# Ledger of designs, part 290: miniprotein binders against q9h3h3

Target 1, 235 residues: q9h3h3
Amino acid sequence: EDGFTAEHLAAEAMAADMDPWLVFDARTTPATELDAWLAKYPPSQVTRYGDPGSPNSEPVGWIAVYGQGYSPNSGDVQGLQAAWEALQTSGRPITPGTLRQLAITHHVLSGKWLMHLAPGFKLDHAWAGIARAVVEGQLQVAKVSPRAKEGGRQVICVYTDDFTDRLGVLEADSAIRAAGIKCLLTYKPDVYTYLGIYRANRWHLCPTLYESRFQLGGSARGSRVLDRANNVELT
Short names: E, the ipSAE of ESMFold2; O, the ipSAE of OpenDDE; V2, 0.75 times the mean of E and O plus 0.25 times the DockQ between their complexes.

## First folded at step 23 (miniprotein)

Design hT26 (at its last look DockQ between E and O 0.61; V2 from the best seeds 0.00; counts 0 for: pTM O .715 < .8)
Fold by OpenDDE base, look of step 23:
Structure hT26 (fold): chain B 235 residues (1-235), chain A 80 residues (1-80)
Amino acid sequence: as target 1 above (235 residues)
Amino acid sequence: SKTIEVTVTEETSPEEVAERIVKALKEGAEKVRLTVYGREAIERAWEAITIAAKRLGYRIVVTIEREDGKTIYTISLEKE
C-alpha cells in the first residue's frame, strides 16, 4: 500500500485541479485526431511538473478527455460546504443519508469510478481504451493523473453525472469493462471530496459507495458491483 | 423460481415497500421484481429493503434495468 494517506492523495488531487490541464475535447476536435493526441501525451510520460524530456514543459494537473455530451455542472459547492459546517456545529448525527441529502439539495451529484495503475504500458493502454470510449459516447468524461516524480501509481477517473443514479453508475462500469479494464474499481461521489471526507474519518463514513470486481464468464457486464453501504450485490 | 411483482411509486412509503417484500417472501417468492415510478421512491425504500432482507437472513442480489422511463429492480433473495 503506497504509504500516502488518503488525505495526502486528496490534497494532491485538489492542487492538481488548479494547474493547467491537457484536454482532448471531442466537442471541438475531430475523433480522428484522438490517436495522435494519445501518442503525443501518454499519461506515463506526461510529468506533473514538466520535467526535462517529458512531452510537457509546463506543469500539468490532469490529462482529460471530454465527450460530445459533456456538460460541466459542479452544482453549488460553496453552499454545500457552508451547510456542512453548519451541520458539524449543530452536533446532529451525520450519516451517509445526510450527505446524500446535502448533495441533492446543492445539486452536487457527480461521482467517479477510480482505478489506480502503475506508470507504464498498462496505464497508457487503459487510458487509451477509456479515452476512446469517451469519444465514442459510451462515457461522458474521464481524466488521468500525470506521472509524479516519486513514481507512484497514477489514477484514472471516469465520471458519471449522478452518483444517486445506480443504473448510470452501473452503465459506466460496463463501459469501462468493455474498454478492456480488468482491475479493481471504486466509486466515489465528488461530494465526499469537496467535504474533505476520506478513509478513516471521524464520522466513520465510507467515501467509497461501490466496488467493482472483474469477473470472467459471469454476468453480461463482466463485473460484480458491490454496494458497500448496504452490502448488496448489483448485477 | 417464483417471482412476485411489486409496484413502487412516489406515494409508496419505505415501510410499505418493505412490507410488500416481506409478504412476497412469506408467500414463497425467491425473486421480487420492483417496478419503480419515480427515481426517489426506490432510494427512500432502499434502506428499509436492505434491513428487512438482513433481518430475514437473506442475501440480496439486484439487477437494475431501465424500460421506457421506468426503473426495474429485480431483487433476488438468497438465504444465507
Scores: ipSAE 0.263, ipTM 0.706, lowest interface PAE 1.4, mean pLDDT 86
Fold by ESMFold2, look of step 23:
Structure hT26 (fold): chain B 235 residues (1-235), chain A 80 residues (1-80)
Amino acid sequence: as target 1 above (235 residues)
Amino acid sequence: SKTIEVTVTEETSPEEVAERIVKALKEGAEKVRLTVYGREAIERAWEAITIAAKRLGYRIVVTIEREDGKTIYTISLEKE
């Protein structure tokens, strides 16, 4: 059931990218100010369109925290989009490998772990833990959607800088789990977002590379990370 | 324990690497270790791993590490 809500939320997220963001930037803001900022802008209370009674009076697309090491580099997105159009008209097969190669060629390498939580204490607590991990340097960049008028789940995105560095992707998963987060995580390279490729796409591509499930006890520690399409476990 | 070593570069055929992975694991090797040279080769190695998983019909486990700046994929069958 939750797979379809993720696609709908992703489409809303694309529209939100163009509105103003609420940003805590550790590169320019002292870490001691983080707790006050989190208390002022809990994601369960920040509204997408600035509803009366919200902490924000104007629209907010995203709430974000940038770490000390954050270096924005989207890569050659324009070249990627042009090559994507050419590929579609070429008649050549469109496969997950083809998309990954386009992303590599154009240096559009970032990706993100995603989690979906209902508005409330659990969401706000998870976001605070992630935000602290970013400011402390265990994670690089994260964002969370504001509360939508129609309700429903909100998304936290935790970014990594290179989806082909699978060790780095696993390290980010571990840092998320160390922040006490136990819900399902899914990993999506940004190339799918920049090209507008979502779960119900015409090419039958799966934009999710990995799923992470929290595991307690036994021999498992932290999480189990799976490439379900290929039936491969990553450790 | 028997570990089969394979080198992967941008010139390496993913299908040939997949064949080596499948053969080694079916013949009782405990692990296949791919040493991956270069950024383009990382995705060739991953393609080989996914082909091998499909041919084996079992979940495989890939341990990922960096050694001397190179990516290492160590492949084994999931223990039951």
Scores: ipSAE 0.731, ipTM 0.915, lowest interface PAE 0.6, mean pLDDT 87
ESMFold2 (binder alone), look of step 23: mean pLDDT 84; pTM 0.810

Design hT27 (at its last look DockQ between E and O 0.88; V2 from the best seeds 0.79)
Fold by ESMFold2, look of step 23:
Structure hT27 (fold): chain B 235 residues (1-235), chain A 80 residues (1-80)
Amino acid sequence: as target 1 above (235 residues)
Amino acid sequence: SKTIEVTVTEETSPEEVAERIVKALKEGAEKVRLTAYGREAIERAWEAITIAAKRLGYRIVVTIEREDGKVIYTISLEKE
């Protein structure tokens, strides 16, 4: 259930990208305003379509915090998508290696740690910790989904700028744990999202590169990070 | 303790490095250390690690460090 729900929410992320976002932008907004903003827009109460009684009257696709050093650069997404179409018609094999090479060639290198939490205090508390870490500079950018009408788990995405920079991905995991987050994290490169490649894809690609599990006193990072497809632990 | 050192370049075969990793660990080396400079070499080193992991059939642990513009992957078998 957890994996199915997580993939469904990730797929819905593309549909939400085009709706308005609620953004705290540390590049233009003083850090002292963050706590008031978090209190105004808790993710457990901000609704996807502006339900009565919510703090938003219009649809919200995402709630986001941009750090001081955030510089948006999606790379050559159009070229990536064109090359992907050409690869599919070429008859050549589609493998994790060919996806990685496409991402590198077109500079579509961002990725994200994902966590899924039920609406309520734990979600709002986790989001607040992540948002503060972003504004303080330990993380670059994060977003959280709003509450769906039917309820269900919501997702926090914490971005890194280069999924091939494995030390940087581990440093982001460490910063998330330092913010007090103890739940399961999974890491997905954005190239899979831009190409519409989700868990149940016809190429049997695994869009999740890593899992991170909180571990009391077990490692210097406070977590165990595993590449399950290759059975490799990263430290 | 025996540590095997391998320098990986953009011309290095990931398959050949993977074979060196597997052989070294099976012969009792405690660690294999790959050093790579530049994106292409770093990715070849990682590819070699994943190939080696599949051939060994056991979980391996990779410690990742950055030093003077290079990435160092230190590979060992999981003890537990």
Scores: ipSAE 0.778, ipTM 0.926, lowest interface PAE 0.6, mean pLDDT 88
Fold by OpenDDE base, look of step 23:
Structure hT27 (fold): chain B 235 residues (1-235), chain A 80 residues (1-80)
Amino acid sequence: as target 1 above (235 residues)
Amino acid sequence: SKTIEVTVTEETSPEEVAERIVKALKEGAEKVRLTAYGREAIERAWEAITIAAKRLGYRIVVTIEREDGKVIYTISLEKE
């Protein structure tokens, strides 16, 4: 298992953000066209670099679906990064609370549920379920990584507007579960990505705030959401 | 009462609320309900919960509900 370092995966994700996206925008495109779009661009077949015989001839960074209520607001990422550099230079202690406060101050509040799936039917089916939930207004926005040349796992990202709104984070988990997704989910704020805070960082910060495990017959949500840092189960 | 209710304000100490949570659960309360109004109080309530969880040394279960401008946290022990 060529354990792609968390740094490598992040560099790939940042590079992918700069390449063209395949987008279904529910604000401008009728919901009735979603099934045809999903059939045209199944994420297991869309290739990162536009390989011969793929649905895309050009490089694709992400495949995305935007809901009716989607409003892109990334906040002040540049101000966040500058404040983070100043904080590191100050020698002050860095805690999860420090990062939360930086995120609030600079309005960089977005976060995402992440699921990793092997290329194939299960991925395409999961993506179709998520895309429908976005178009139906149960979720705001989602993206999926295209197929890599090496055939590694693809990631589906389901966004929430505010990682500090724990109820909103839980509602998104419930909507993902309602879409038929049963795999492990992890929740990460985007602030950790923008600051280059990955697994095994020098500050011992965990970039994963929550973990969701599917559960049959348990909670009304069909999952258990765990705050790992505090050992609190959210329901 | 099997449920203890605590209102959390912007002036409420998270540590004091945490002590109340821990005391209530140790005294046999089945649930502790925190009601917080506004963003600052909501975060103070959560901080209190995290402090209480650390002091107890075992996993707690928290239900979150939202009503007009307030959040209600209901804290209970994990049912075996």
Scores: ipSAE 0.743, ipTM 0.911, lowest interface PAE 0.4, mean pLDDT 90
ESMFold2 (binder alone), look of step 23: mean pLDDT 86; pTM 0.838

Design hT28 (at its last look DockQ between E and O 0.90; V2 from the best seeds 0.79)
Fold by ESMFold2, look of step 23:
Structure hT28 (fold): chain B 235 residues (1-235), chain A 80 residues (1-80)
Amino acid sequence: as target 1 above (235 residues)
Amino acid sequence: SKTIEVTVTEETSPEEVAERIVKALKEGAEKVRLTAYGREAIERAWEAITIAAKRLGYRIVVTIEKEDGKLIYTISLEKE
């Protein structure tokens, strides 16, 4: 067991962010080239470190698709992190509400729908559907992790601009479902990632705001979206 | 077939709105509609919804719509 811990997983995530990414950028690349790019770089075969026989000879941190409307805007992350330190020493309660206000104040508002799939056709097909939705303008930005040496599930992240815009979050879920995705989705604001707040954190915060489950039938959304902490269904 | 309408502003108490939601639904209203304009009012409306959901102890369904720049949360009890 080359143990993974919360600290180890955070360090690996940072390393992946800093390694090269494979990017299809619809702002500079014709949409007609997407299918060939997807065929060359299926996420189940792109390896994290560039293993022999991989389509990539160098390390790859992430595989990403940027839509026409993508505007890189991470917000005031440094100010957010400084204010987070101040909050921890202030004696004030650390709650989902205070984290939300911190994110609003520093304009770190992005969030993402996440799905976890094992390597193989199902993952590659799901990614291709998401990538097409991004290039066609139904979604703005998505990324998928490459295959790790020790195997395991991979993650697709589909971003939204503002986690407090609940209608926008639901619209992204609908676009994901329209792309043919039927697996479980979970939604996490980026503020939790930038502050290193994961599921098993000392503040007992829940970084997952929503779960989305595919719904067979004539539902307007094609899914059920639940805020489990508050026992609320969003539609 | 009764719908209760509530306008939420940046001065509105989320706890007061939550009490109105709970009361209306327990008294048999089919829906409660919260209308809010602007980020602060929208967040107060959502806070009220989460308080109401916890007090009710049952899952509620919230339909989210936007009309004329206003956000509308329509709240009902989950139908089994």
Scores: ipSAE 0.760, ipTM 0.922, lowest interface PAE 0.6, mean pLDDT 88
Fold by OpenDDE base, look of step 23:
Structure hT28 (fold): chain B 235 residues (1-235), chain A 80 residues (1-80)
Amino acid sequence: as target 1 above (235 residues)
Amino acid sequence: SKTIEVTVTEETSPEEVAERIVKALKEGAEKVRLTAYGREAIERAWEAITIAAKRLGYRIVVTIEKEDGKLIYTISLEKE
């Protein structure tokens, strides 16, 4: 298993952000067109580089769905990066609290639930469920990675506006579970991505704040959400 | 009472709230309910919860509810 380093996966994700996206925008497109769009661009068949016989002839970075309430706000990413470089140069201790404060100061508050699925029916079905939840207003925005040439797992990202709003993070988990998703979910703030903070970083920061496990007959949310850093279960 | 209620304000010390949580749970309270008003109080309440969790040394369960601009944290021990 060529264990793609967390750095390689992040570089691929950043490169994909620069390529064209296939977007369904519920602000401009009727919800009745969603099923036809999903059938035209199933994530398991859309290829990263537009391979022959794929639904796309050109490179695709992401397939995305925007909800009616979606407002893109990335905050001050450049100011965040400059402050982060200054902090590293200062030799001051870097903690999760430090990153939270940087994120708040620069308004870089977005985060995402992540799920990794093999290409095929389960992925396409999961994506269809998420896309519907976005169009119905239960979720704000989601994206899925296209099929890589080498295969491997595809990632679905479901965003929340504020990783510091624990209730909003839990509500998104509940909506994902209501869409029929039963796999493991991990929640990551975007600030960690923008600062290049991956697994096994030199600061020993965990970029995953929460882990959600599906549970039958347990909590009203159908999952257990664990804050790993604090050993607190959120329900 | 099986449930202890604590109101958290912007002036409330997270450490003091944490001590109250730990004391209540050690004395056999089934639940501790924190009520917080506004962003600062919400964060102080969460900080108190994390301090309490560390002091207890075992996993705690927290329910989060929103009511009339308030955030309510309900803390309990994990049922075995």
Scores: ipSAE 0.741, ipTM 0.912, lowest interface PAE 0.4, mean pLDDT 90
ESMFold2 (binder alone), look of step 23: mean pLDDT 84; pTM 0.814

Design hT29 (at its last look DockQ between E and O 0.84; V2 from the best seeds 0.78)
Fold by ESMFold2, look of step 23:
Parts: sequence; structure tokens; C-alpha cells
Structure hT29 (fold): chain B 235 residues (1-235), chain A 80 residues (1-80)
Amino acid sequence: as target 1 above (235 residues)
Amino acid sequence: SKTIEVTVTEETSPEEVAERIVKALEEGAEKVRLTAYGRQAIERAWEAITIAAKRLGYRIVVTIEREDGKTIYTISLEKE
């Protein structure tokens, strides 16, 4: 991804956030209704802009499932953004550590495991497994992108509430693997998104903290989780 | 000795802890165990781990556990 490609992807993400979402909210909807909802709105069939013949007549930005314990809290995003601008003019070093402390100070602590899958049965099956894990309480909240007209891979985002709670991040990875998902996962804190820091940023910050790879016969977690920037394996 | 134990607090220097990690592992300790209570201490412990990893030049393995509200990072060199 070049800088122009990264800027385009960021603009698409912002547009999707502004459009309506299709939400299964376990806090208000019985778990027994989940399978019918999944059958009505498979992510390979839900279209971004409401194409003829799709389950949705309106644009859909995201398809989401909220767990029973989901407590929405984005933190002090405006304060974070203001402090970020002040940091840039302060002459202090801009490092992953200073960014992490800024996120902690403003309580912008959420992050997400990401996976990319082509439209079809594998995507719909993976999403269904994740959605069930959320409703059953092993995960807190997840979303999946709808199908774009021109094709391309779709993304499932599985959120965690505190990227500094590394045990919790690993437990989410384990729950994803228990749902039968074997593809590469990457973990990104939300602070990078709120500050507009993407892969081709001028500070050379890496928005991906961890990579998780499915591990045949390796560990109790069923995966190997690496912090590649620091060359540290987490277990 | 097999394991070196270090307690990390909010007032602990990450650079000093990193030095202790590197020294212990280079002197043949099998593991270094960092214990931290509270987010600021936990982040200082993680910062120390990342500094140590850069100084060592080898991949390290960090096992993460929770005990009585404390976070425990157990650090070892990657097995061959």
C-alpha cells in the first residue's frame, strides 16, 4: 500500500462509518434469534450500496454484533486529537511509546484483531463463528464489511477494550482460533485510526502491534503471536 | 539460578530494568520474571522488555500471566 492507496482506504473507512450499520445487539435481542439474522444478512451478500437482489435496500457501512457485556466507550477522542497536535509542535520525540502514553492518558484504549477474506462461504462461515463467540461472551464486539460492487476482500474486525491488557488481547486471539479461523490476523489499536496515522505516515509509526499466525501442533493457544517491530513473541 | 525476579513500579526506570534483563540473560539465567501492579507499572515493564529485546538482538519470548491483580511477564530467549 502506497500513501495514495492508504489515503483512499482511510476515506472509504470513514464513509462506511457514516452510513447505516446492520447490528445484532445481544444486550436487547435474544441469542436464539442470531442464526436467523446471520442467514438473512450474510456478509458476502450484503452490499455496500444496496444493489438489486441483495438483502439490503439501503447502503450498509458495517455489519456488527454487540455482546451482552459490550460497553461502548471511545474515550476522550477530541482531547487525544488536541494533545496529538500539541505533541507534534512540542519538540518531544514521536515514538510508539509516546503515542501509547497519549492513548492511555485520554482513555482511547480499544483495539482490534483484523482478518481479510474473499467473499463467499469461507467469509460467511468465519463471520458466523465470530458472531456466535460474541453472543456467547467469549468476545465483546465484532464487525464485518459488506460486499463491494467491484469485488475485493472483506474485513472482519474483532475488538478488544484495552490494547495495554496484552493477556486480554491474547485471549481474544485464542477465542478467534477456537472459532476455527486459521488465516493471518493483525492487531491495530484504535488510537492510530483516530489520529489519522496510516501505514505510509511521516513518522514511520507502525499501526500494527501484533501478528497472529495459526500454529499446527505448537501451543495451547493454537497460534503464534509476534510483536514484529520489537521482535518479541507473546504467549 | 534459573530465574531472576524483578518488581516493577510506576517509579521504576524502564532502562534500568532492561539492563537487568539483558545482564541476567547474558549471564545464563533461564528466565527473568517481572511483576507489575497497575497500568503504569505494567507499561514500564513492557517498555523495559522492548528495550532489552533491542539490546539483546535475539527474539525473546514473553509469557503473560495474572496473579492476584498483578501482571507477570516471564522473559526467556527463543528456543532454537
Scores: ipSAE 0.782, ipTM 0.926, lowest interface PAE 0.5, mean pLDDT 88
Fold by OpenDDE base, look of step 23:
Structure hT29 (fold): chain B 235 residues (1-235), chain A 80 residues (1-80)
Amino acid sequence: as target 1 above (235 residues)
Amino acid sequence: SKTIEVTVTEETSPEEVAERIVKALEEGAEKVRLTAYGRQAIERAWEAITIAAKRLGYRIVVTIEREDGKTIYTISLEKE
């Protein structure tokens, strides 16, 4: 198992952000067209580089769905990065609290639930469920990675506007579970991505804030959300 | 009372609230409810919860509810 380093996966994700996206925008496209769009561009068949016989002839970075209430606000990423470099140079201790304050100061508050699925029916079905939840207004925005040439797992990202709003993070988990998703979910703030903070970083920062595990017959949410850093279960 | 209620304000010390949480649970309270008004109080309440969790040394369960202008954290022990 060529364990793609967390750095490699992040570099691939950043490169994919620069390539064209296949987008369904519910603000401009009728919801009735979603099923036809999903059938045209199933994520298991859409290829990263537009391979022969794929639905796409050109490279695709991401397949995305934007909800009616979606407003892109990335905050001041450049100011965040400059402040982060200055902080590293200062020799001051870096904690999760430090990153949270940087994120708040620069308004870089977005975060995402992540799920990793093998290419195929389960992925396409999961994506269809998420896409419907976005179009129905239960979620704001989601994206899925196209099929890689090597056939590795694809990732679905479901965004929330504020990783510091724990209730909003939990509501998104509930909506994902209501869409029929039963796999493990991990929540990551985008600030960690923008700062290049991955697994096994020199600051020992965990880029995953929450984990969600599906549970039958338990909480009303159908999952248990764990804050690993604090050993707190959120319900 | 099986439920202890604590109001958290912007002036409330997270450490003091954490001590109240720990004491209440050690004294046999089934639940501790924190009511926080405003963003700063909400964060102070959460900080108190994390301090309390560390002091207790075991997992706690937190329910979050939002009403107009306030957030309510309900803290309980994990039911085996």
Scores: ipSAE 0.750, ipTM 0.916, lowest interface PAE 0.4, mean pLDDT 90
ESMFold2 (binder alone), look of step 23: mean pLDDT 84; pTM 0.817

Design hT3 (at its last read DockQ between E and O 0.95; V2 from the best seeds 0.86)
Fold by ESMFold2, fold request of step 25:
Structure hT3 (fold): chain B 235 residues (1-235), chain A 80 residues (1-80)
Amino acid sequence: as target 1 above (235 residues)
Amino acid sequence: SKTIEVTVTEETSPEEVAERIVKALKEGAEKVRLTAYGREAIERAWEAIIIAAKRLGHRIVVVIEREDGKIIYTISLEKE
């Protein structure tokens, strides 16, 4: 995927962020209501713009589940963006290490595991499993895109609160796998998104840190997690 | 049975630790274990691992554990 395609996907995500979200919030809603909510709003049926015959009459940007312990904290995004501009004019090298330090300094530490699935039973089943893991406390927050008019692949995002907490990132991967998910996962820190750094950027930075591949009979967690840029397996 | 132990602190050079990792693994150590306490030390240890991985030119495996508030990175060459 080239930088033009990555910029288009980012623009679509920004538009979705601004539309209404369908949210199951475990902080205010009893867990016993989750199954009914999932049945009412399967991601393969919830349409982006409220098409006839769909369960939603209004546009939906995202379908989300917030866990009991979810505490929204984007960190100091404005300070991060200002420091990023200063770094670019300083003449100092721009590397994955300097981005990591900016993220740490400004407490913009969240990241997400991503999976892409076609509309249908497999997507709805995967989402239901993730949503239950969030409500049960194994994961903190997740979202899934609604069905697009063209019927292309949809994305599930499973958030972690600190991409530098590598054990926590692995624990989230394990919780996803325990929900029965076997597809490829990729992990992206939010700092890259907030700074507008996409694939094929001029600094040659890679916004994807890890990939996770399901593995039968191999590891304790049921997957192999690889930092492809550095050729390091995390376990 | 050969395991090399390294304690990483807030003052430790990642480049020097990386050199120790590379040397140990090339000389036949089975594992290198880095122990780090606190965010700065943990990140210096990870940076050392990344530097070492690039110098080795071979996939390494990092087992990550938490013990008594410390992070332990156990590093080995991928076998097979």
Scores: ipSAE 0.825, ipTM 0.942, lowest interface PAE 0.5, mean pLDDT 90
Fold by OpenDDE base, fold request of step 25:
Structure hT3 (fold): chain B 235 residues (1-235), chain A 80 residues (1-80)
Amino acid sequence: as target 1 above (235 residues)
Amino acid sequence: SKTIEVTVTEETSPEEVAERIVKALKEGAEKVRLTAYGREAIERAWEAIIIAAKRLGHRIVVVIEREDGKIIYTISLEKE
């Protein structure tokens, strides 16, 4: 990855969550305005801090598109964190199953497909495809990181409501593939982010549940989805 | 091809289901179909799949279907 620790990237993502977002909300804005909005705010040109000559003069944390069915519900994140601290203090074994039960109990069920792309036409085209799929109701919500001053890859996040709904996770992968995206995708539940569980953590928990690889002429979904940790292919 | 059907409930042990999956596939069943209704049963079925995959030592393929609020997991060995 881009030379940064998983902890640094998570801290940057959390800081970006606190800055203003450029949002297209399909609940309040006609779908016919999407193309003009995409042309005004291409992710490859929107800068994190509002650099001179960028479409934005002010800092932007994320560019986002909300679908008609989008409801912001993060669940009980504070209760989740308290339960996680109590669990660590108990000395009980911590497994992916333990985290899933904590997530279910506190209704912290959101997760996301992630793709990393270099700034440019391919990123903007991928984002336009995702944004259209969100506005058309094939996906619920997506966000993309603005261009960093140092360059590097931008991330597109496509959310699902429930990481335990494995069929819903697969349906979102299919919609992303139908939008013409062929890069590697990784799926991460938000519960791992809220608990500070990154790559190489002391519990050996993998925050990536699934990987999606594009495949020509393969499954009806145009991809193979792997749970690498458990050696399971989902189709 | 022989398909083994297993219904998973909130009272079903994931370990017992995993043993049934492993036994069926080792005995030459082509597929094992798990049917689960409700969050707890669905998660128990998934836990059974994970346990079975670990015990088999081979990659398994899981087809996921939804029917009338039920989740159906159809499990097979990866064909080389």
Scores: ipSAE 0.844, ipTM 0.948, lowest interface PAE 0.3, mean pLDDT 91
ESMFold2, look of step 23: ipSAE 0.795; ipTM 0.929
ESMFold2 (binder alone), look of step 23: mean pLDDT 87; pTM 0.855
OpenDDE base, look of step 23: ipSAE 0.756; ipTM 0.918
ESMFold2, fold request of step 25: ipSAE 0.819, 0.819; ipTM 0.940, 0.941
ESMFold2 (binder alone), fold request of step 25: mean pLDDT 87, 86, 87; pTM 0.853, 0.851, 0.854
OpenDDE base, fold request of step 25: ipSAE 0.843, 0.840; ipTM 0.947, 0.947
ESMFold2, last read: ipSAE 0.809, 0.809, 0.805; ipTM 0.938, 0.938, 0.938
ESMFold2 (binder alone), last read: mean pLDDT 87, 87, 87; pTM 0.855, 0.853, 0.856
OpenDDE base, last read: ipSAE 0.840, 0.842, 0.842; ipTM 0.947, 0.948, 0.947

